# Designs tried in a protein design chat: VHH binders against Dopamine receptor-interacting protein 1 (Dorip1). Part 13

Target 1, 310 residues: Dopamine receptor-interacting protein 1 (Dorip1), of Mus musculus (Mouse) (q4kl13)
Amino acid sequence: MKTLFEEIKASIKNNYNQDRSFWRPVLPWGGVFTIKAGRKAVSCTPLYVEIRLKNTCTIDGFLMLLYVILNENESFPRELSLHFGREFVDCFLYLMDTYSFTTVKLLWIWDKMEKQQYKSEVHKASLVIDLFGNEHDNFTKNLENLMSTIQGSYCSNWHCPTRVQEDQQRTISINPPQEIPHGNLIRLAVDELFCSKIELCEERGCGGLREFSQRVFCHGAPPFVVLNMQHWKPEDLAYVPYYLDLSDHKYLLEGATLFNKEEHHYSAAFQIDGHWMHYDGLRNVNLILLNKPPEFLLLSSLVYIRATEK
Key: E = the ipSAE of ESMFold2; O = the ipSAE of OpenDDE; V2 = 0.75 times the mean of E and O plus 0.25 times the DockQ between their complexes.

## First folded at step 4 (VHH)

Design a15 (from s09 with G99H E101K L102G; framework vhh_surovatamig_d1)
Fold by ESMFold2-Fast, scan of step 4:
Structure a15 (fold): chain B 310 residues (1-310), chain A 119 residues (1-119)
Amino acid sequence: as target 1 above (310 residues)
Amino acid sequence: EVQLVESGGGLVQPGGSLRLSCAASGFTFSHYGMSWVRQAPGKGLEWVATISPSGGSTDYVDSVKGRFTISRDNAKKSLYLQMNSLRAEDTAVYYCAKHWKGLPYFDYRGQGTLVTVSS
C-alpha cells in the first residue's frame, strides 16, 4: 500500500515516468504511461516500456465524481479515509491536483481492483490494461463497506417459521416501482427500500403481520451514496429529486453516471457551485441540466452527498 | 474577488506572432491549473492550451501544437500564450481560464482579448 503510494509520488516528483494523460483538460478515455528504465541494470530487460489503458469509461466518471465530492466539504477527506485508507485519499488528491490522470487510474486499478476484474497483457513492449465491463464490478463494488445497509423484520404471529429476519444489502440498487409511474418515481423507489412498513406476512399459512424496521447503514451514514439505476427506462426519469432522505439523513444530488448503449460508453454529469457539467473522456466538457437527462443516454447511477448541517 | 485580465491581442498578418498575457488576482495562483480557450466568430468555445499548477505539464489542441506555447510565472501571478506562425483560422477572442483545482471546469474566465489574423 505505502510502497505503491511512495512509488507514485517519487515517479511524479522525479519525473521518472511520464504521464501522457493530459491530452485535453479532462480525465481522458484510456491513457498512456511511459516507464523510464533505470541506469545500467545489467541482465534485467523490462517486459514493457509503457502502460496503455483501454475502456476506462467504467471508472472515469466515478473518479471525477470522487474528486468533486472530496472537495465539497472539509470533513469528507477525513471520513472517506476511514473507508478508502488515508494514504489512498491523500495520494488520489495529489494525483488529481497535479493532472496525473493515467497514474490516478493505475492507483485505482492496482489498489482497489482485483486482478481477475480486468484483462492485462504484454503486447509489443506495452502492458495493455483493459477495463471493459461495467461500473459496478470496476468501481461501485469497492464501495460496499461505505454503503452496506440492513433492514430487520419480525412477524406478529408467534408460530411464524421465519419470525425474525434481516435483509443485508452491500450496495444500493433501486428498481422501478411495480405500480404504473405517476409522479416522482425515484423517491418512491428509495422510500420502498428504506422506509419502515407493515405488510401481511407472506409465509404460507401464517396470517400474521410483518413489521419492517427502517433500513439503516451498517457503518453509519456515508459522506456520499451511489444509487444503481438498473432497469430504468429514460421515460421513467422525467424528474430526478435534488434531495433524498435516507435513514433520517438528508442527501443532496451531486451527480450521475450515464450510459450510451449504442457506443457501450459511460459518461458522467456533476455539479460544481450549482453549475452542471457533462463529462465525457472522449469529448469536451459541456454544461447540462441533470433533471432532464439526454434522450439517448440511460441513467446508470445517481450520486448524492450527505448534507452538511449540524 | 477572482479576477483574470487578458492583454496582448491585436491585428497581425498571417505567419506573424503575438504574445498574450493574463494577470490573475483574488486566489492562490500557484495552486490552480490554467487554460487558454478561444471563441471564433459564430463558433463555440474551443480549448486551446492548458498548463499544470507548477508549469511542469502542458497540453495543446492539435491545430496549434508546435506553434503555440503556454507558460506561467507563479511569482508574478501571470499566464502567457506565445502564438507563432499565426493562421487566419486562429482569429478569435482568447480567454484566460482558471481551472477548478485539478478539473477542466473553468470556474472563472476573463473578458477576453481579440486576436485578428488578416492580411
Scores: ipSAE 0.196, ipTM 0.611, lowest interface PAE 4.9, mean pLDDT 78

Design a16 (from s09 with W100Y E101R L102S; framework vhh_surovatamig_d1)
Fold by ESMFold2-Fast, scan of step 4:
Structure a16 (fold): chain B 310 residues (1-310), chain A 119 residues (1-119)
Amino acid sequence: as target 1 above (310 residues)
Amino acid sequence: EVQLVESGGGLVQPGGSLRLSCAASGFTFSHYGMSWVRQAPGKGLEWVATISPSGGSTDYVDSVKGRFTISRDNAKKSLYLQMNSLRAEDTAVYYCAKGYRSLPYFDYRGQGTLVTVSS
């Protein structure tokens, strides 16, 4: 990773003009990085003279959210450096601050993704990297160690064959509850997952009561959490809680990722002063105010930032 | 802010007794299973005892069964470990922990309390 950072820093210093995203105020879809053909002697002719990125919407929203998160509190870069590495965090912030958007995507691809997670091919002297797929494989899978949770349970029956059990989840996935519809459905679904409870033990013939502890984070409360939203309707964006209590830690709403099923395209929305601001890498404009839930955009994920308690 | 403050350790002769206490704050104590874990000099962490959120169920490592008793007072947000018939091998720093037997989700907020059993 140190070699990668040296390569990126050298590229930025010598080739600012190679990052085609330089002139855009927000992270654009895709990207092109031009490799300069120099007079310097090389052992062989390169197979490509540029790198082209396509279908980057699976990471674009999250890279924007990560940048916002890192700037929210001075402690967050330090905490996330423990997970991502200090050189990654420092390089990421530098690239975002300098509008080197294609390079920041290459940093994510080369440093955080496994080669088998994306397609790459040389076509007409261009190396084409295609990130078509889903947000989990391309981005949130890298957060599993940060966001892992565990819930312990203990059966009152001394003869229960599974008296002590642990349910470890690598991701936080939220489904709509079976409750009568009302405006707090997301909070209710989150509480069902995280809160302590007592239920009849489901082991055949046991008959005991199983006590569940509150679900806790395996590696401490992360600086941010991503809730993977399953089977929610577009209008549910209007009822997203401004804060959540997760295992006795308060989290504040930062944003969401949104999915257009017909176009297989991801976008994002940021929660700013109680308002949703829409981001889409395909547009050449800044954020756009959302006055109502978008008709064709599904809630894909919610992002919350840990509040600092006194 | 989550805090666990252990107390009650000290020097005791083999066959003696000690009662450890843990004062919890900053979280909903009654909603969590609690454990005692220990670390002997030069060794790793060892789980000792667990109690359910209500206090209705307990479990112990085999070496302390019949000698140690874990209990809790949810109104006082306190966890206890009554240690009887102490042995030299019980010498360790004892930590109050949030959660059950698995170490990855234990929350060690206190400094621990030293128990020394010498002859």
Scores: ipSAE 0.031, ipTM 0.578, lowest interface PAE 6.3, mean pLDDT 79

Design a17 (from s09 with E101T L102S Y105H; framework vhh_surovatamig_d1; at its last look DockQ between E and O 0.67; V2 from the best seeds 0.00; counts 0 for: pae O 6.8 > 2)
Fold by ESMFold2, look of step 5:
Structure a17 (fold): chain B 310 residues (1-310), chain A 119 residues (1-119)
Amino acid sequence: as target 1 above (310 residues)
Amino acid sequence: EVQLVESGGGLVQPGGSLRLSCAASGFTFSHYGMSWVRQAPGKGLEWVATISPSGGSTDYVDSVKGRFTISRDNAKKSLYLQMNSLRAEDTAVYYCAKGWTSLPHFDYRGQGTLVTVSS
């Protein structure tokens, strides 16, 4: 039987032959899951008869991207199982491939989110789970083990009170450069976070030079990385690099999430076999093949995938 | 693929000297700080020494200061630990590691070389 990923790929190659699977909504916004009362042998009944999800766009784009990434390379399900758990990865793929989209969102919510990350309330015998907020709080924050990095630094003044320091980050958040240099602003910001460098020590009264080691991933180079672009303005995004070198590993642009401020709504764009697609859970046709790479003017996050070694 | 291969361990008398070497490959050696860590029999890992990417800054655990010297040769992609005035308490497996204060993921250290200080 064909997986959802195989159906999407087939639809890309056959744009003129409409396929029910490709034109079928994928991860529609929100969702309803109906719960039945137990049999007579079960005396406990649920406090509610259905679960209603709303404002799920804060996870939908990343769930779609995760599905694509897990299918991008045969080794990635195994590698990501070390971070997400084997049972989660197997269940996630199964639910996506069987079009159980409300259930896959519930899997994320209950397996990967803590209770304080979302609001829930019983209303008219329905449990309403509201994911209003942002993608960081509802998704990328839960990738801390995968995204954790550390960088050491060393001051040349052996009397410096903080002579050897380390900086650990749980996520990869880059800031626009303070100065306005000519060049790729995103690459410069990534280099500022990751690359080795020597700078004047900022410790008051020290006067030494502080040497920074290349930043490394605490748990090995992940199959994918997410760059949080929260503070970037559209004018800073004239060029999005298709290649990054992170800790001596080459990463290739896989996709992005986008945020429309007026609608308070997230969408995503990503590649399959070099073809760009746009995903928007609110649309009737919510997965669209693009005729050119997106411009990324409303960027929320960038997603890069680890390049395969020769 | 990152590889770190330690060598130079062996049996030495108290007061003797050894020089450990670590051959690095699979990454841009000169961009990373490097460390030596050790594990004595039945004990946890102990950080021994660290050196900055350029080699211009070093640091040592107090118990080895003045006796051990960490160095590197970026052209040869090699890390060294000169150990002088060895004591029985220095007996351990010594590992070359990529980084300073946090022992990196398993993929960032070698298999180790055994140093035994005994009569």
Scores: ipSAE 0.502, ipTM 0.813, lowest interface PAE 1.9, mean pLDDT 84
Fold by ESMFold2-Fast, scan of step 4:
Structure a17 (fold): chain B 310 residues (1-310), chain A 119 residues (1-119)
Amino acid sequence: as target 1 above (310 residues)
Amino acid sequence: EVQLVESGGGLVQPGGSLRLSCAASGFTFSHYGMSWVRQAPGKGLEWVATISPSGGSTDYVDSVKGRFTISRDNAKKSLYLQMNSLRAEDTAVYYCAKGWTSLPHFDYRGQGTLVTVSS
């Protein structure tokens, strides 16, 4: 009856109590896919009867975020179909809506990942697929063409050896400014990357002024952006801006991914109605309201969705 | 949403002149460098000229240096391309583009205006 998205939203609204466990409405870590024993058991010498996935935390948080994003606006499935392919988006939504979680992970692995990025081996009649690694290689590299940006700059000195310079970036990486931590730090770091400015040309002996254009998306403003964060502390969730203006487009905070370096494990957090909900596929309880900064977790990425006009 | 509307194209004899205009809306025009790019019949996109956000710096492809002048009016949110000493090789659809770049690879372009140089 209810879609997974509606169940997640209903669960959150009914469980505002911060110590309450949530039903498992979201992707568990790993997965097992049972192969139908049928005709393949007779015809082919190399046989495995199941596929086992491990270390899927590198994609699990982003698959959940993608599902939430696709359900936030009716135009997003069409827009993201131009990037991922219509068949992928349709299959992804169907599999998520039918709670076919291991199959949706296999869809991602086989359709979107390169074979060299994961390990696979047959062990005791199981094909074991291991996604140990990082979020970028396993997931966000597929977003490079969607959210690539370019910024041009021009030196006032005609004889500058780098008079005209273009900085094209495939990912959006946020470098913190060198200041005492405060509530606007992330916004200032984002603005430093994106905003137009004039500064002294850094070329040795140049002495000119370099004018920078405001950074632009190469393929239009994407329906969502992923900001790669550089080793920000757990407390930084308290300072995340609820909206950003990126290249004159308004983006609203949707969520984050978090990294536990001690356990080498990724989790995610959803921003819902001003509250952070923590998702971790390894826990028996998947969604917990965050009432304090998470311990031992680093801010890995921030996810923002493009605001829709009325 | 970003909108760019080009105008000023037409048929002109070799050696003639045209002034192209681009009206911009949906973004903070004065914060962006702007570019003109063109596409000749049967060819790919070619960058023509770029101007800084302030209008204080410009650059051109070698084939148009000394003949074309890019300018902007930030108060009117308008971009211009003055084209002098036009040649048959300048025949193309000309597009106004958002961004300070010599590379014609981003989607923020207008619908274009046709310039035909023919005897």
Scores: ipSAE 0.560, ipTM 0.845, lowest interface PAE 1.7, mean pLDDT 79
Fold by OpenDDE, look of step 8:
Structure a17 (fold): chain B 310 residues (1-310), chain A 119 residues (1-119)
Amino acid sequence: as target 1 above (310 residues)
Amino acid sequence: EVQLVESGGGLVQPGGSLRLSCAASGFTFSHYGMSWVRQAPGKGLEWVATISPSGGSTDYVDSVKGRFTISRDNAKKSLYLQMNSLRAEDTAVYYCAKGWTSLPHFDYRGQGTLVTVSS
């Protein structure tokens, strides 16, 4: 049986000379799932509870990207399993291939997502889970351990109260520079975050020089990284780099999540077999081969995968 | 792949001196802070010293201050620990570690070199 990934690849090849728009059974909008509730489980009397998922576009794109990423390199599932557990990764991949998308979403929500990351309403015999509002956190927080980094710093002033400190970040958060130089701003921002540097110590009255070490991944170079771009203005995103150098590893652009301002929902772009595709589960044609960047979409996240060769 | 290879350990009398070396490879050495950590018999891992990428800043655990000196040669991709006035309590396996202090876990460290201080 062909995997979803293989089916998509085959579709791309078949449509190369035809209309580059097509429909595939990918993650649909919303979802309904019925679970057996124990007496102590959901404060509902019914033995069975219907779970209705709303606004799943916030995670659908991420789930698709995750699936694609894990299929791009055979070692990535194994590496991710060190963090998520082998059972979870295998189950995730299996469910995606069997088109059990609602189950996949629930798996993600219950097993990996913090319960506070979504809004829930309990009704008499149903539970509504609304995923709208925390689109980035719904994805990246679950990957915090994988992408966690640490940077040490040392102040030259002996009397500095924070003379020696460590900064641990669970996600790679890059902010636009105050001064926008001409060039690759994303790369510059990433370099600023990761590279060693010397700065004036910010401690009031200290006056010392603080030296920062090279930022390193806590658990080694992850198979992929996600950049949160939600704080960037569209006008500042004139150029998206195809690769990033992080902690002596090269990462290649694999995908992105996008926000549609007009329709108020999220979509995703990802690369499969050298082709860029746009996924929008709310459209009739939910997969489109891209010849140009989609218009009127805001970049939410960038996803880079570790290159096989250093 | 990150590789750290320690050397210079051995048996020394109390009050003696040793110089440990660490050869680093598999990463841009000059971009990273480096540390020495040690593990005494029956004890947990203990941080000993850290040096900044440039070598301009150093820090030590209190028990070795004034006796130990951490240094580095970025051109040679080498880390050093000069140990003077050695004490019995300094007996441990010494590890070279990539990065700043991150106890209790160091993901990037060598196999270690044994230092035994005994009369």
Scores: ipSAE 0.016, ipTM 0.334, lowest interface PAE 6.8, mean pLDDT 80
ESMFold2 (binder alone), look of step 5: mean pLDDT 84; pTM 0.858
OpenDDE, look of step 5: ipSAE 0.016; ipTM 0.318
ESMFold2, look of step 8: ipSAE 0.430; ipTM 0.783
ESMFold2 (binder alone), look of step 8: mean pLDDT 84; pTM 0.858

Design a18 (from s09 with K98R G99L E101K L102G L103Y; framework vhh_surovatamig_d1)
Fold by ESMFold2-Fast, scan of step 4:
Structure a18 (fold): chain B 310 residues (1-310), chain A 119 residues (1-119)
Amino acid sequence: as target 1 above (310 residues)
Amino acid sequence: EVQLVESGGGLVQPGGSLRLSCAASGFTFSHYGMSWVRQAPGKGLEWVATISPSGGSTDYVDSVKGRFTISRDNAKKSLYLQMNSLRAEDTAVYYCARLWKGYPYFDYRGQGTLVTVSS
């Protein structure tokens, strides 16, 4: 079905999308894309191909956040094109602008995911694509080159077997402290990861002091970052900082992804006018204000965008 | 800067009608889709209706389809919501909201106008 999908992508500027949902304020869970070839010919049977998507919650929140990010600054489409490809960025923006949500998910699946990351099976002339899994495999691993960081360290003990080290990380994972929640907890955890520091060398029997340099981005400051929060408690949304300083760059809070462990379902939340607005693709209604910590939802990730001038 | 000012709310009997208005300023009104959202006492924000920049396309939450009509006047920089056959469950503060560049959420919202549907 890859060849057929490539034909769909080539034709999107001619309004070839079949799932147009004009002004639907919620990107829906799943999706259906129907292709039917109709041509007058002797004994011609029209080829009827249907693609059905399910369990797309692992990418739905991130696709909406990516659209927000791409529109925040005129430089961001160009910067993200260096990582995603210009054709992808152009097609993504067109599909989102026209509310062609099933087609934008297919664009992500075919361009950015590897076949082994999802289940696909043909059932009665329908290709069923199942994205059941996790956010990292289905979305954020494509950001590894964009968000990779490196931190050097040096031990004061000359005989330390690991005297000079480099720690390269492809994801930004925050280890929340086990303390009473307050507005500095996430900032402190981020600082622990990024800031220069001196601590006792962990090498067994060393006893030296290890000096860590500031953690820096390997490919420059990305236009956005995703912080993996390792499924923190819902109350933590009340203490999420509106800005972070990462490697001497200011980043502003755009949103979060949330995880319901019992349903194995992802949703998202957006910062609008200082309030958390909840998005859930399984819901038939629009965004809902979170006026208290959401029950049964864990904080999966935080998304921040690099501050522009002003 | 961007401002949205709602008016037209009030007390109305079940089955009655109200027309809400929103005056926009500080941006090129005709370039943006607009929405009405509401918040019932103790509840979260609920999207009600959306209208395209030209006014040629509209969409509604299922509970108000056939009862509410969203419209706009780009020359007057105004948005409207005609509410007919009002029900007790329509009681809410109604907000005018600007849709951010076609994204299915809003970046600016007014201070709201209260609609109370009661006998």
Scores: ipSAE 0.000, ipTM 0.173, lowest interface PAE 17.8, mean pLDDT 75

Design a19 (framework vhh_surovatamig_d1)
Fold by ESMFold2-Fast, scan of step 4:
Structure a19 (fold): chain B 310 residues (1-310), chain A 120 residues (1-120)
Amino acid sequence: as target 1 above (310 residues)
Amino acid sequence: EVQLVESGGGLVQPGGSLRLSCAASGFTFSHYGMSWVRQAPGKGLEWVATISPSGGSTDYVDSVKGRFTISRDNAKKSLYLQMNSLRAEDTAVYYCAKGWRGSLPYFDYRGQGTLVTVSS
């Protein structure tokens, strides 16, 4: 996260008392792009003079995480270009580097989302784009090319109707156990999903033993992974492991996205030097330290980055 | 870091036998199912055989059942394919693959292959 902090400091120092986007050193909620005569527009034939973005919290945390990740290792832009396209990655970095925050959101919306995934309407000479919804539909489903995994299994009973099976998953979803929370629960849940194992075959009347292979990434080990944390409690943030071994690759904790159910609002938290720093596009100008999990913030996802030294 | 190195290919007469080997490194070999896949000249990739992590279960494409035997040595981190009663149609480059049939479209970890030519 050092690259993001350096740019935040530079934005404050060099652009104080200018446009509010430069004053605000992190991605703001929403955005406004003004179209004027003689300027190239984001749209070709507008019946409007500006574009207004609403409810962008479903992508804002992930766009900030993506920018940090791309700056962590010189190989990551090349690796991610294989999945997102070189032109997208180059344009994304340029827009983030120039603090063109509304334009970077429009790049995501127009390049990576389908029109039917968001609402758009012309209102009072403004094109309003509304990203209300969830993180999966608006962001993480575009990571299927990175996050897809497959696991094979083989039953010892030759009469088994499903003797050889495969389980392909396009997302990595982690559910809490029913046991009392403690420091290893997320690691144990991840291992249950990924590790090789032998268990009783679940086919009725089979009685065989089913052997599962270690789950593998379909497109090799991605530079980062997103774990979808379903139904975990706010206090579970205290039990997040600093590293995971996923299919013989070491991953280091980079951050999380958080969900406020009462407000239907997403925020994010970044792992910096063993501390959680909170980002909220609606409330915070700067990142703030989280000493303990907030009562109303649910753990929505965890983001891990691939270690270069395994 | 993952490396798969195939060997044992060559020219063989129809009805002959050949044994392919694959040396694996850079991952915990005993935790993964392994496969052999082949590509005939001008054709796409074809899955041939799979073996479970322990070696206790195997599966084969119908055209090689009874002729080919897949096996593994987890202590040596090696995968083998014993090919008997070879036919001209078995001519192909053979690849060692980490994973099972469903992972064929997603080959990221495969070696350079070893050529098997069945001809008079």
Scores: ipSAE 0.406, ipTM 0.758, lowest interface PAE 2.6, mean pLDDT 78

Design a20 (framework vhh_surovatamig_d1)
Fold by ESMFold2-Fast, scan of step 4:
Structure a20 (fold): chain B 310 residues (1-310), chain A 120 residues (1-120)
Amino acid sequence: as target 1 above (310 residues)
Amino acid sequence: EVQLVESGGGLVQPGGSLRLSCAASGFTFSHYGMSWVRQAPGKGLEWVATISPSGGSTDYVDSVKGRFTISRDNAKKSLYLQMNSLRAEDTAVYYCAKVWKSGLPYFDYRGQGTLVTVSS
């Protein structure tokens, strides 16, 4: 009767402010799928009898985040179906709710990833799929159509060889400002990327002023955005804004993916109704209720969800 | 070991037709179900059609039903996809895949693919 999301919310309610674990593993690291004899008898022998997944931490945090996002607002499954496909969204929710975690990872791998993004081989009657790598190649690259932005610019010098140009970005990548020593660094960096501005044209010998328009989303304001954080340190987490204004739309902080450099391992943190949890697929109990987001890990990505009238 | 080689792709105008071929080796072709799977530029892998080992049963994704026909020649160890009434949305790299059905269509191997571009 209860979905996985309802069980998680019940666990939060029962263990509020106690920094305690959810009682079962959710989306554990890796996975094994056994091929059942559900097909009619034939004289052939299979090349493999199971599929084994490893190094899935590059997608696990985002799959967990996607599941939370899809359950937080009833309009989001329909909106995300425009980008991912209705059958994908329906199947994803069903598999998560039935604790079919290895199958949900296979759904992502086969429906959303390209073969060259991962290694696969048959070894000892197992098809081994290895997702070692990074979150962008294995997950956020597929958000290009959801998150792409465009910014136009115009130079005042009519002889400028690049007088009118457009800058299309398929990811939102945020670098820390080198010369700004204090303040809300993430908000400042985001504003620099999205807001209109006028600056000296960088074309050699031009000398004109270049006017940049506000950066806008190519396919409408998405239900969520992922900010790819470049070399931000854990102490910079103190400057993470609770909300951002992106192209005249308000977005609220939903979560983050986190990187442990020593272990080469990704985990995630996210909130439900303001209660923060740390997710780490390598743990037998892998949802840990938190008083605040983790401070000891490198910030890999920030995830913001579009605020609606409710 | 298992080898699958696709051919027959190319540039075709909307409403046109193409026939894709797949040559199989390294396994007993007549004992396995076969599928066509495609990947559009910047998109994930999409199942298109499946055919039983004998060729007596076929299945298709809804968007190609009535337009595409999957067939096989077990003597030649070859799989085919006849594609009619092609649309711009059919533009993709098409892969031949060996199938092991387990309640869901799973693909053991796929070839290098053949590009189909539908454009005017």
Scores: ipSAE 0.000, ipTM 0.084, lowest interface PAE 23.3, mean pLDDT 78

